# VHH binders against Protein EARLY STARVATION 1, chloroplastic (ESV1): the designs that were tried, part 7

Target 1, 368 residues: Protein EARLY STARVATION 1, chloroplastic (ESV1), of Arabidopsis thaliana (Mouse-ear cress) (f4i9g2)
Amino acid sequence: RSEKSEERRFDQKMSAHGAGIKTSSSAVPFASPKSRFLSKQEKFYPRCTPRLTGPQSRDTPPKRDTGIANEKDWGIDLLNENVNEAGTNEDGSSWFRESGHDLGDNGYRCRWSRMGGRSHDGSSEWTETWWEKSDWTGYKELGVEKSGKNSEGDSWWETWQEVLHQDEWSNLARIERSAQKQAKSGTENAGWYEKWWEKYDAKGWTEKGAHKYGRLNEQSWWEKWGEHYDGRGSVLKWTDKWAETELGTKWGDKWEEKFFSGIGSRQGETWHVSPNSDRWSRTWGEEHFGNGKVHKYGKSTTGESWDIVVDEETYYEAEPHYGWADVVGDSTQLLSIQPRERPPGVYPNLEFGPSPPPEPDLPPDQPQ
Below, E stands for the ipSAE of ESMFold2; O stands for the ipSAE of ESMFold2 at other seeds; V2 stands for 0.75 times the mean of E and O plus 0.25 times the DockQ between their complexes.

## First folded at step 1 (VHH)

Design a39 (framework vhh_4orz_3; at its last look DockQ between E and O 0.03; V2 from the best seeds 0.00; counts 0 for: pae O 15.6 > 2, placed apart)
Fold by ESMFold2-Fast, scan of step 1:
Structure a39 (fold): chain B 368 residues (1-368), chain A 123 residues (1-123)
Amino acid sequence: as target 1 above (368 residues)
Amino acid sequence: EVQLVESGGGLVQAGGSLRLFCAASGSIFRIYAMAWLRQAPGKRREWVALITRGGSTDYADSVKDRFTISRDNAKNTVSLQMNSLKPEDTAIYFCAAKVTYHYTSGYETYDYWGQGTQVTVSS
């Protein structure tokens, strides 16, 4: 059995109950109606704070996958604490917390909380900011931004936000969620980024997607996928994944499917391009008629081809995609903004309850 | 769906100050970072300063400690306070916005751009 040195030092700091920790607040904000007379000059640090130690450092980049599902989500509760403080850990690293709020026109309100830290020698730093915003129009936003960097030039950045608003073109209330992450090496040609989003309206229209990119050791790769539901039974799903080398070799795989009530199509392409631009590919397609018949066709650059009709019930299957809960944690915590009293006649009104659970990746089996 | 409009440019003597403003409209909730870039006559466009949605800032070495970028979320504006101006700061200044922030692609790549505002610093 072994333990990391950082974990061992952390346990020792916790057992010390605040040794080496400094705060920017030294005053009690309110005095009780009954005065207590102290005739001796004494300094006391009350232990009625929710925390005796500073926030944990987050100066390490997340994994190339979503990474968020493997992280502790501790920042959101800070919006309720209204704390401004700073301190130094036993290892000499520093940390701070700031909070604030703004009011503006049309009922605009913003609450925010920021925390961060630096290593003892300033060789690494990190920051995490949480905010929530609202106004009379029914606009609401909850978000976070996290970042870190070190003296070797390594850097990482991640954000997610949930926005409630009115669609400008359709005048329908909408929820839009997005998350972005990236990391870059300062010494090697290596980095990655990921963007993920989902959008919903009050009538069941849904759009989900992701764009991913990575580079390592002269190879770059891209992955994109999307899902669209019109709220009336139409489904569109697609993926597009490809990679290349610095020598010009490229290869990929892409497909899409469109279905409505057991009727639809699938099509795709697997392809390869050599450094001299010679392209080899295999394309395929399926047409589903909803009557127990499926038309299957395809061709390759090497002369293979097929065009057949088979007796087959329509079945859907797709690779699972990450949902909101896998990206940011429990969605019930995301709509903490309490609306201010709205004068009569101020529009639009956005009436969304708690976010619905993510839709399953597989469309239902729709046999004739 | 995003529009950017700059203001605040003008003529100033060396050592003086100017404050530029950028008003954003449209789908501003999609903007993850906003920046100021500048282009002097006959030169390539260069990045000056950036502010993210969470309020993190970054600056080019040539303007560090002289320029300050800030955001007013209630007014959907980003401003650039320029102090201790030098003749070398003479350029057209552009406001730009990213809907996806990319460290890998550099600070010169933006999804939306304003028309630009002229800053002239006399020696």
Scores: ipSAE 0.490, ipTM 0.795, lowest interface PAE 2.5, mean pLDDT 69
Fold by ESMFold2 at other seeds, look of step 2:
Structure a39 (fold): chain B 368 residues (1-368), chain A 123 residues (1-123)
Amino acid sequence: as target 1 above (368 residues)
Amino acid sequence: EVQLVESGGGLVQAGGSLRLFCAASGSIFRIYAMAWLRQAPGKRREWVALITRGGSTDYADSVKDRFTISRDNAKNTVSLQMNSLKPEDTAIYFCAAKVTYHYTSGYETYDYWGQGTQVTVSS
């Protein structure tokens, strides 16, 4: 048994529907439920007075299915001075803001700010923390964490971060973004969680994906998908979506595609499990030979099958719509983080007494 | 239906070379990958080499750089050139074809198999 290697590898191979490839399937459709969070959370208003008395209140949970924000959408503005302030507004609500500057080994520096507020009776509260990190390896990080609850009992938590580092094995610059978001309703049996990531390197390698889970009353759903581009025209995309009811009905759809130079494959499965545990499934596949012919095939547990060759041009997205040049252009605050200044005298010691260089020889990068 | 027939097996000295052939017939356009596997006496069948319809190849570590898999579109054959043979290469060699993609067992699932051909490498 190999726990970590199995999870790392197999998640990338389960489905290739990240780009939303259309298929024509005769499988029995069951609509996945939509979270109530799509519409019900539009109308909140702040409970704190404006800027003159403290930071603005934040009373709304994050929206589902919004991906990863750009750094400018957060408006991160760290203070240069250490601050520790608190106060009470005229309506009895309280607020605080604080900032700091942490130092560590190898030039590590973290500038951070925290702020928050609470209504007079404590029924609503929020916090938000921003930071910038850097060290002498060229590592930089920009991040946000926020959480809150409102008087209706809704609660939420969200993190976002953007990282620049040099990959240890490839020596390429890499920018990575990630977000986690969750919310829970105070009035219904409803809630959701999402984890998103995007990873880019200077040679065009790109990995994107999401893991999602949600519940609304009697129905629960899960969604996973990934996209991997090697920067040379090779692509893997996959998706795996499923849902269930409390009575035991389960259904799902998954697919994947792999392509290079017009040659590759697509494959998928649609499945359904009845409350009495009877399982139906239908698999399908396509092999693309790069010569205008496509082999299409499939079968089901009830004996359905097909096997045909058709004349069809191959289309797939070999390069991401949003790549390294785009993320660099959208990461100016991250890239502008200034490293900590070195104290005098460090350079001469390093020049004449170098540390032993690390020399790892590991396999090529795995999809992430 | 797809049928596979191997040929070219025999006895060779260590360090020698041998070429195996696998002829495919029937609905050959259903095949997107073909492979060679082998089974030594008393041992489990193991994968050796694979070639896709598009010509991409992959090899087991034990035969990499010694064996070459190739295909001939005109004859509907796949061949395995085996060089620098060692006694541990002694086995029955099977040709196999893949028409169903499975994302969890890419090298272990084949839909059609040949009857096998014996390769014996003497010291």
Scores: ipSAE 0.000, ipTM 0.094, lowest interface PAE 21.9, mean pLDDT 74
Fold by ESMFold2, look of step 2:
Structure a39 (fold): chain B 368 residues (1-368), chain A 123 residues (1-123)
Amino acid sequence: as target 1 above (368 residues)
Amino acid sequence: EVQLVESGGGLVQAGGSLRLFCAASGSIFRIYAMAWLRQAPGKRREWVALITRGGSTDYADSVKDRFTISRDNAKNTVSLQMNSLKPEDTAIYFCAAKVTYHYTSGYETYDYWGQGTQVTVSS
């Protein structure tokens, strides 16, 4: 058995795992300052802003590893009228609020609102834009973009969107959610970026994943993962995480699983590369036969190995625990977007609205 | 849904002993390696002990020979016997589960976590 490296976490807010010359550690969140004992702070979004007053501040930066928000967490409330207002709050901060709409071909309509604020001395500011889009092909989109900075030099940017596509010919509906999150700390020479997505169709096909990366001082990290459900019992999941120091030490962990009807496999690798390019590696695998037996095996470059067959039930999620019915129930604002009325007797040749975003690359068949 | 529930935490004098328990979901317990981790206030979470599906164990150097991890597959429980406790062992202790054992130390990839149980060691 190889020696265990001492675990190090540098910063409560953004922690990155380091590796020494010894075997490096690997964990699902390589750098996560969150504690299980702290409640997640709830966002505060007023339902209605009174007339003659500015919008409530929406200057909360995004946090790492929090996935994609629900639409209700944003409190989106688009105005029916064009608005262009600005003012000053009692604390000396300034604000603005504007709204409008854009029209286009094939029934396209985008309703939007933009708001923001700035502290009296200009040291902090925030902006947030909301929109609803629709056209005559059944396309609908609800979205948010926000950004800001504070007096400590932190800055952030976040986008969020939900999209409905509905194929006129097949009646197949899809709902897609995505988010991008970016933040830079002014005090720790740290920054990170995340892209998240979730895709659902009415037949039960589901795809979820994330791409993440960041840097804190002398350490950088990357994380990618994906989950795919075909809606008929096939499941593919994978993860590829790794980190490096400025001196060239690298370490990582990757795995994948593929299952159908209790039969499938899991396999993975934990690895470490020293600055002189020496590579340590530990690989493992599981073969699940669907008969109560599981073959587990593995080896390392230092000579460790195992090869056993155990009696155990095969567990995997044949369907996502959050799927089509759930996302439909949580997307009522998206689904309530009303398209423009068609002129009587006028129906253009329809096409689907803007193409959906390209699907993310499928995960590798096995960990890299 | 997988659930892990810790128990057995509390206040104990230095040099004393305490036994933690973790109850896991029924059949899913059979396919996971189980671990204990801990987090003291103001410090990062650290790995304490691991037991594989097959019963092999591994420990952090700071607790070796003082702590013993064990599992009872019939009751779907994992326990951590903690002897010769020191004030430095004061922390919230978490039970965690993963499909495979990795030889890395530090933060391991874990699929499921309990909510934690407080252990306080008085001088």
Scores: ipSAE 0.000, ipTM 0.089, lowest interface PAE 24.1, mean pLDDT 75
ESMFold2 (binder alone), look of step 2: mean pLDDT 81; pTM 0.832
ESMFold2, look of step 4: ipSAE 0.000; ipTM 0.338
ESMFold2 (binder alone), look of step 4: mean pLDDT 81; pTM 0.836
ESMFold2 at other seeds, look of step 4: ipSAE 0.000; ipTM 0.262

Design a40 (framework vhh_4orz_3)
Fold by ESMFold2-Fast, scan of step 1:
Structure a40 (fold): chain B 368 residues (1-368), chain A 124 residues (1-124)
Amino acid sequence: as target 1 above (368 residues)
Amino acid sequence: EVQLVESGGGLVQAGGSLRLFCAASGFTFSNYAMAWLRQAPGKRREWVALISTGGSTDYADSVKDRFTISRDNAKNTVSLQMNSLKPEDTAIYFCARDSGLYSYGYEPYYFDYWGQGTQVTVSS
């Protein structure tokens, strides 16, 4: 949503100065009303956005983009059950639950719980693994991994984790969140994969991004985006979207913006490659000087070109959707993790900084 | 039936190079993304590299800029060029078939067919 809001802001600025200035409409990344011939090409290929019909498809970023974890979402109670049991239902389906607790150097502790089930004939199955980790360096982690398949041949996989790094001696704190999801259809050649991450520190430094990939029949598409904030008013945002077919047609749209206190730049490219490797592109850019003037330029492979300076007020204030204080205050489950009690006079081993987590204490991979 | 046969593994000194090959048969090779995964002693299998049907590639962070995956659809082969090898690259390397999508995640259970594996040992 915040990415859509920033795109709308960009489009709004372009629309506002578009009155009497055709070059501003030609600089729109995902649409070019300047050429009807190129617009026809875009209608068939560049404007086609395939949709996945998998059982667990979703938009990027995930709904829990703030990383707020509640007990229902994380299954924290499963970590407290310490249960190892299995059974068979009357319909012949089976289920199991297992749990473990691993200890390592420097106060490392991992608690995990895994549960799953399988239909009588094995045509459907599912697993869920939940974990929490901590050590004496101020490290805490919550995570989950879910996967399944059904009798129609659909399959899916999901993971989510959030990590707190809080160095008590240097007074550095950082929170990192990531999620990965994928799904595959059993009835058509279709599937998708999504990876999303966000990182924050106590100074307001922020990194967010996503990689999304999918296929429907003979067409594949990719969407990637990133945001970076330095905590001092500088912002970098970019998006790169493209698609390809088995026949070698490719098309895409990408843009980047960088701003600080009304001074900055935007640039982008809309491109298309035919099966014969013939490339069409339109590139555009804006330089904002902060003095009521904006330099706009661009060109295309079909001979369109512009390079003008316009009178335009630039006001751009980009702030993260939420700050470190909001994230820490809202991460109740992550903050509730209880590290191993440190004996008096024993200190964390910080020779190389915070100790990296020991090798994962998760259960073995599910059967192939 | 689907068959994947790896070759090219061996013993090499740190900093050296090896090229692994995978010969595929029993399916329309050009319709599937192909991957390499590895398993170090006492550890779970992990994904290393993937190549899509269109030739797009992706790599695990630990091997990025050192390994290169490629394919030859005319010969039904996928290859992994491994440069600047480190002792921690020591593992059994497996060729695997993905079900036709690029970057379906990185867990072993999402690959439907596997080769028998080839051993790579990197000495310090």
Scores: ipSAE 0.000, ipTM 0.183, lowest interface PAE 16.3, mean pLDDT 69

Design a41 (framework vhh_4orz_3)
Fold by ESMFold2-Fast, scan of step 1:
Structure a41 (fold): chain B 368 residues (1-368), chain A 123 residues (1-123)
Amino acid sequence: as target 1 above (368 residues)
Amino acid sequence: EVQLVESGGGLVQAGGSLRLFCAASGFTLDYYAMAWLRQAPGKRREWVALITSGGSTDYADSVKDRFTISRDNAKNTVSLQMNSLKPEDTAIYFCAADIYLSSYDWTYGMDYWGQGTQVTVSS
């Protein structure tokens, strides 16, 4: 019973379910016509990719002998090129590449590279910025930010970063990855936004999540999911998906599951609101006792209900498919970052263990 | 630029009161659930209070009946009234926003965070 558990709920239990939607073998046993409609809507795949790939100006800069940077091949190698150059192509488009190296307190170092281009009239442009950061606490960070727009008014931006935290500077303590992507149409009322994160520690704690939003003219949709593993057998997963149209139709599906040592629960709700504001809803739940019996219950607004106990084997994913060893194996570029050499007798300001309690303020009438 | 800025923190004696404010700029709060979280010295961050876009509130057991969260959408602010403060309430207080249109559950990640404001409660 930690007083901190409620705040940890925001940080840990918002860890979202992995790719796809999870349904139990008993999910929605008494389907209505509205639940069939919602299942079909859930299987509808709206436009996933706008016309925002390949900014025009990327095809016009001079030959680069570095190849196309991709997630596996970026990082240190690109940042070792100290290049500052710019030019203009025959079609009047321009391009540039610049790089820099910033130093700060506590061994802070940032190496960065930026490249970009622009059409003659400025109607199309793109920029990519890549960086690495480190300091004497063992912190390491890799990042990239890309953005662009085209002559039709379409625009996009993407960010991605990976960070490393260490303890005692010799042990790999945790790795965190995150990304945000956005695209908007210049000719349609259409766009999408995605945010996702993954966090891992050396003891098997894992947190993942994503927020997604999309709009195509009169339809909007939202998806959120979280997934959390404590590394000791506890699992929490949830999803929440919802959509609406200008006609006033709305529908959604949400569920969560919590398991530990073969015991746990699942629960969810599928709902629909018609243009005349009539609401249909079906709620369902499962209680798993770890003894080969599962209690299944639920109800709908149309009067269907069930409350049964069945003989059924409990199945759930007790561990993530992608864990600490996988992350460390894939983080070669992050791990290759070389921090500034620490001079003898200089110690980093490293946060170890619990923070001390705040110092009491000096009594009145005391000099500082 | 999208930003949340906390204010109203400071030093107060046990049994006293403080009111924290969170001002949003670059977006409107109308569709966002707003939360206050705190991080005390030597402890993890913990959730303190929540107000949904519709005005429903919820509180951590440790602050129930002492703290009140409210929102003013016309001013684009959310506030936390803290009464009967205890030394254990000493922490950095953070404001956070999440678009709560797709969920009745606040365990989802927060869209925006403030940088925090210090509250110190002396004995």
Scores: ipSAE 0.000, ipTM 0.183, lowest interface PAE 12.2, mean pLDDT 70

Design a42 (framework vhh_4orz_3)
Fold by ESMFold2-Fast, scan of step 1:
Formats: C-alpha cells, structure tokens, sequence
Structure a42 (fold): chain B 368 residues (1-368), chain A 122 residues (1-122)
C-alpha cells in the first residue's frame, strides 16, 4: 500500500505549444479511466512467467493523464521476498502471491513476483506483476503490469517498464522508459488509453512522446506529441490532437518545430470537418534563418492569408531538461540488477537493439 | 483476444471491382477508427483509407474517388469497396484498428492478421 509513497517519480509532461501563431485545442470531455488493450510488449518476452500475489487489494484503476507512473520502488522488496502463498479473507475474497526465477540462453535471467485477488463471486479481481530481467549483453529491464475489474464492470490495465541496452564494443548505452495505461467503463460508453515513452542514449540523443485516445459517449479524442533531440543541437517537437463525434464532425490541431543552431521552422494546422465532409483548415508556418528576421506565413480555406517578415529573435529549447545524466542517476534499481556470472571463454551474443538512434514512434514520411 | 479477419480478395481484370471485408472481435468496435493498408510486392506498406468512429472518411490520393470505406457497427465489420482497379493496386490488403489518427497515416503496429491478396491483371 505505502510503497507508492517511496516511489521515485519521473513524469514526462506534455509539451506546450511553441508556435508563433495561436492554435486551438478542442474542447473535448475526458472519460473515466476505463479500457483494455492487447500488450505487444508481452509478445517479445515469452520466457518470463509472471505470477504475483498479495494479502491486500490492488483493485484501484489508474489515474488518467498522469504521465509515466513511476513505481520502480514498488516491486523491489517483493522480488527479494521469494514468497509463495495464498489465502481466503473472512469476506470470502481470495488472494495469492508467488515469485519465481527463470534462466535462459546468453545469461538470461528473469526474477518475478505476482500478486492478485478476487471477490468471492469473481465480480471484482486484480493482478499485479513485477519483474527484473538481465542477460550477458548488458541488457537490464524492470517492469510492472497491473490489471483489474470491479463489480460495476469497469476494467483497467497498466504497465511500466525501464530498460537498459548496452553495446560495450560500440560504447552505446540506451535507457528507455515506457508506460501504458487504459481503462474502460462497464456501465457507460467510455474508455481511454495512454502510452508514454522516454528514450535516452549516452551521447545525448533523447526521444519522448505520448499517444492518448479516449471516448465519452458520442465523442472520441486523440492526442499525440513527441520530442526528439539528437544530442548535437538538433531538436524536433510536434503535437497532434483531434476529436470526432458520432455525428461525423471532426476537428483537430497539429504543429511541429525543428531547429538546429538557431535555424529552423515551425508549422501547424487547425482543421475542422463537417458531417458532410466539408473541410476547413488554417495552416501557418515560420522560417527562422538565425539573422534576427522571421518569415511568417499562413492561409485558410476561407481565404485568409499572410506572408510577412518580422524582426524577432529565435527562441526554442535546444536541450531536454531531463537527460542522460539525470536518467542514470534516477535508475538505481535498474542499474543494480545483478546479471549472471559469465563463464571463462563464453562470449555474449550482442544482438543489441536496432541501430541508434532507435526508431522514433513518429508516423513515417510525414506530409507537410 | 483482439482479432481482425480480412476477406474478399482475389484476382480481377483491370477496370474491375472487388469488395473487401474485415470482421472484428475482442474489442468495442464502435470506439475505434478503422483503416485499410496495403503492401505491394517489393514496396513498403502504405495507408489506403480510414473511417472514423463517427463515419467520416479519408483516403490516400492514389485511391480517392475509386475506393469507398464503410463500417457496420452492429456487425463489427469494416469494408472497402474498390472500383476501377489498376495493376498498381495489386497488394496484400490489411485491416487495422486505429488508436490514433493523423493525416500522416495510421500506425502500422495495429495491423492484425495475414491480410487478403488482391491481384489486378493488366
């Protein structure tokens, strides 16, 4: 219960607009935290068998729009207890707690703990799984997965993972954090899903982002944003938000900025589509040449247009406020994972992750 | 247990028509935008058509005015009516649910199943 009070928080906050032209976000209602989703992460790690039990309820849905929920201190004591037990409470509810240790090729090791419970009639249940993984490539992973449902028919699922990738010979180290949360109503047409990620390498490359969607009754909404820093002075930031109704109305706002050494651009679009598929949009852009002049331009489907050059100093955030040194300092549990001893004469299989930088979660071949 | 099962593909002569179907199960179909993507031999996967939860639609320029996407929320089905088919429409067609829509295209990660082959002879 109280291990949440000991958690060290690392939250990725959504970027604010850096646009020179005012853009609008839709006035979209937010749903209760109710949704379920297939975890693609589970398909990549079939060997670790999570099973986690506990004497107390963990049947609380996740809070919406909280960034990366950092509970990395939550499971560490559970992983060290090596407990296997189950019981029935006086009210007829049941609980279980178990732990295990799996070994595999190339020094693979997975320690896991799982806890869960269910009401007497099975109308309410929850599970919580914590794990750590390592191998001889220098790979380390911490993870948690929580899910549940209540007697009202609400259901939820969340996961948080922190991963270290190393390539000792190329001197590449990368830390990735991700979280996924979803909740779905059992009594209302309502649900939401959120995915957050942060990726850092030892050379200053940084990528952060979030994908969100939700529904409340007749409205659905989507929000995406990303930030990319190459560690060499280049920055790319973007936001894409849109919503629709059962009546066929949809609207949105999107923008991006890209800069290097005071030179770059910003551009965006605010758009609306009627039920008849009539589209209105307003596009805008800025070109920055690092010379104290900014070219600003834009147009709308209703005939508004501008194309001007103004005296203005270029401002943008060239570096992330949370980077490699910060994430290393905050990843003590991840870095403390003890890999298996490598026998003399055995070489690790260095099938390290995809080439750096890792593939961004941005749409390919973005049109402008 | 999310499942998307495509059907309706086949062989057709240039200028002909085909209708593809996608049957969805394991999720609340009406809460998701649905899309069709295709992958032609030797080419990257590309987005073809999108239908929002409210029924509004968007199309790739290469298929605009020839293809029509539709959905039936009561049957958990999305369909793609393909008219005036060209040899360059030859591809495996995939149905996907969209967590997020962008005019930059849907995320390929949500492609489910093996798709359905469409071959247009010249």
Amino acid sequence: as target 1 above (368 residues)
Amino acid sequence: EVQLVESGGGLVQAGGSLRLFCAASGFTFSSYSMAWLRQAPGKRREWVALIYTGGSTDYADSVKDRFTISRDNAKNTVSLQMNSLKPEDTAIYFCTRQEYYSDWGPYEMDVWGQGTQVTVSS
Scores: ipSAE 0.000, ipTM 0.183, lowest interface PAE 12.8, mean pLDDT 71

Design a43 (framework vhh_4orz_3)
Fold by ESMFold2-Fast, scan of step 1:
Structure a43 (fold): chain B 368 residues (1-368), chain A 121 residues (1-121)
Amino acid sequence: as target 1 above (368 residues)
Amino acid sequence: EVQLVESGGGLVQAGGSLRLFCAASGSTFSSYDMAWLRQAPGKRREWVALISSGGYTDYADSVKDRFTISRDNAKNTVSLQMNSLKPEDTAIYFCAAPRTYYSLRYEADYWGQGTQVTVSS
């Protein structure tokens, strides 16, 4: 996660969610929740500037932590509640709780739980769905989806899921995690969207990334980053962040690094475009030889340039911050999913490898 | 990079059903949100349905409760089940991997060529 305001919203969501879950054995009446979007407390999201310092600003790779394993909250006990109930509160608001258990081909099993509510006039509503899925190929999935809106026109939507692909014939296992979150103000020209994912296999291959977009007042910003590790010591990391205004001014900062062990390179560009399309940029690069020498070079549209070799130790960790053993250790709820017993002599369909089973008949998600 | 190819279009009577398919090739399908958009003659493209990489779905008001979008990441496909079709649904349907959908901007990194759907009165 890259921003304090997003962490604050997430913490509030986790607190409200935890409070709602703690009495899960009792009916949960609906009361219009406070908006999950904090327009008054929301600060300006990060933006790039054309005045970033040259190569010295990138001597150490920036840390990235998706935080996904530490941010999820599994309501597994909700899936053990076999409930179907609904009611109306004294204020005219309505609520429901429902659960289901669907079976399909190749040992497919889906357990799900859904809850939600609406104000009397329908101007405020929310839903929350939790599920677990499995089949005989070793496929396992945990997921959650939450959404809502209030009478002020604020809306929010979020999902996350964790998936295990396991093939007993090929000795392969892969874990994939992903989440998407969105919020929009009904009273201001403000909102944000965030998507992030991480994928791991048992041989050390990993891929992580995020795409973020936001708007506050007259500014819009985009932030993307990715990391790829091949499990053999090679790594590629990159970031691309940029912003624009209503007047057509744009600016950004992007970079990438490629390393094998302690030897590799980095390069980047900081740029600015005025409303009349006048472009300024500064590009920089580094070659790291692993022997205490670093070649640094760069140039700008205003005529600055450099090409030097300096004495400098390279610090670089090619291994993922969150490796396979950590992923498996933190995926205990996913790994604890109980698949249907397979009858003797019945084999899963593995001709095309593990495949996600078809989705059960679940109600469609509410509009954003 | 992803290449997208649509199929399943055709001619159908009002009230009928069609299922559209989008086949993707490339190494990044599971990380993309996928969308269906349509373009009627003489009109701009409009979005119809969206499915996130995590399975969240959203629909335009005009197709809500009639259309269902789904994806199969193992087969790199996304599909659109269209029920209770109306003459107003006549359009070329495109699948796309949008850059982002906040603020209802449907700029995409990847687009298919489109498949024609014609609904007779």
Scores: ipSAE 0.000, ipTM 0.162, lowest interface PAE 16.4, mean pLDDT 68

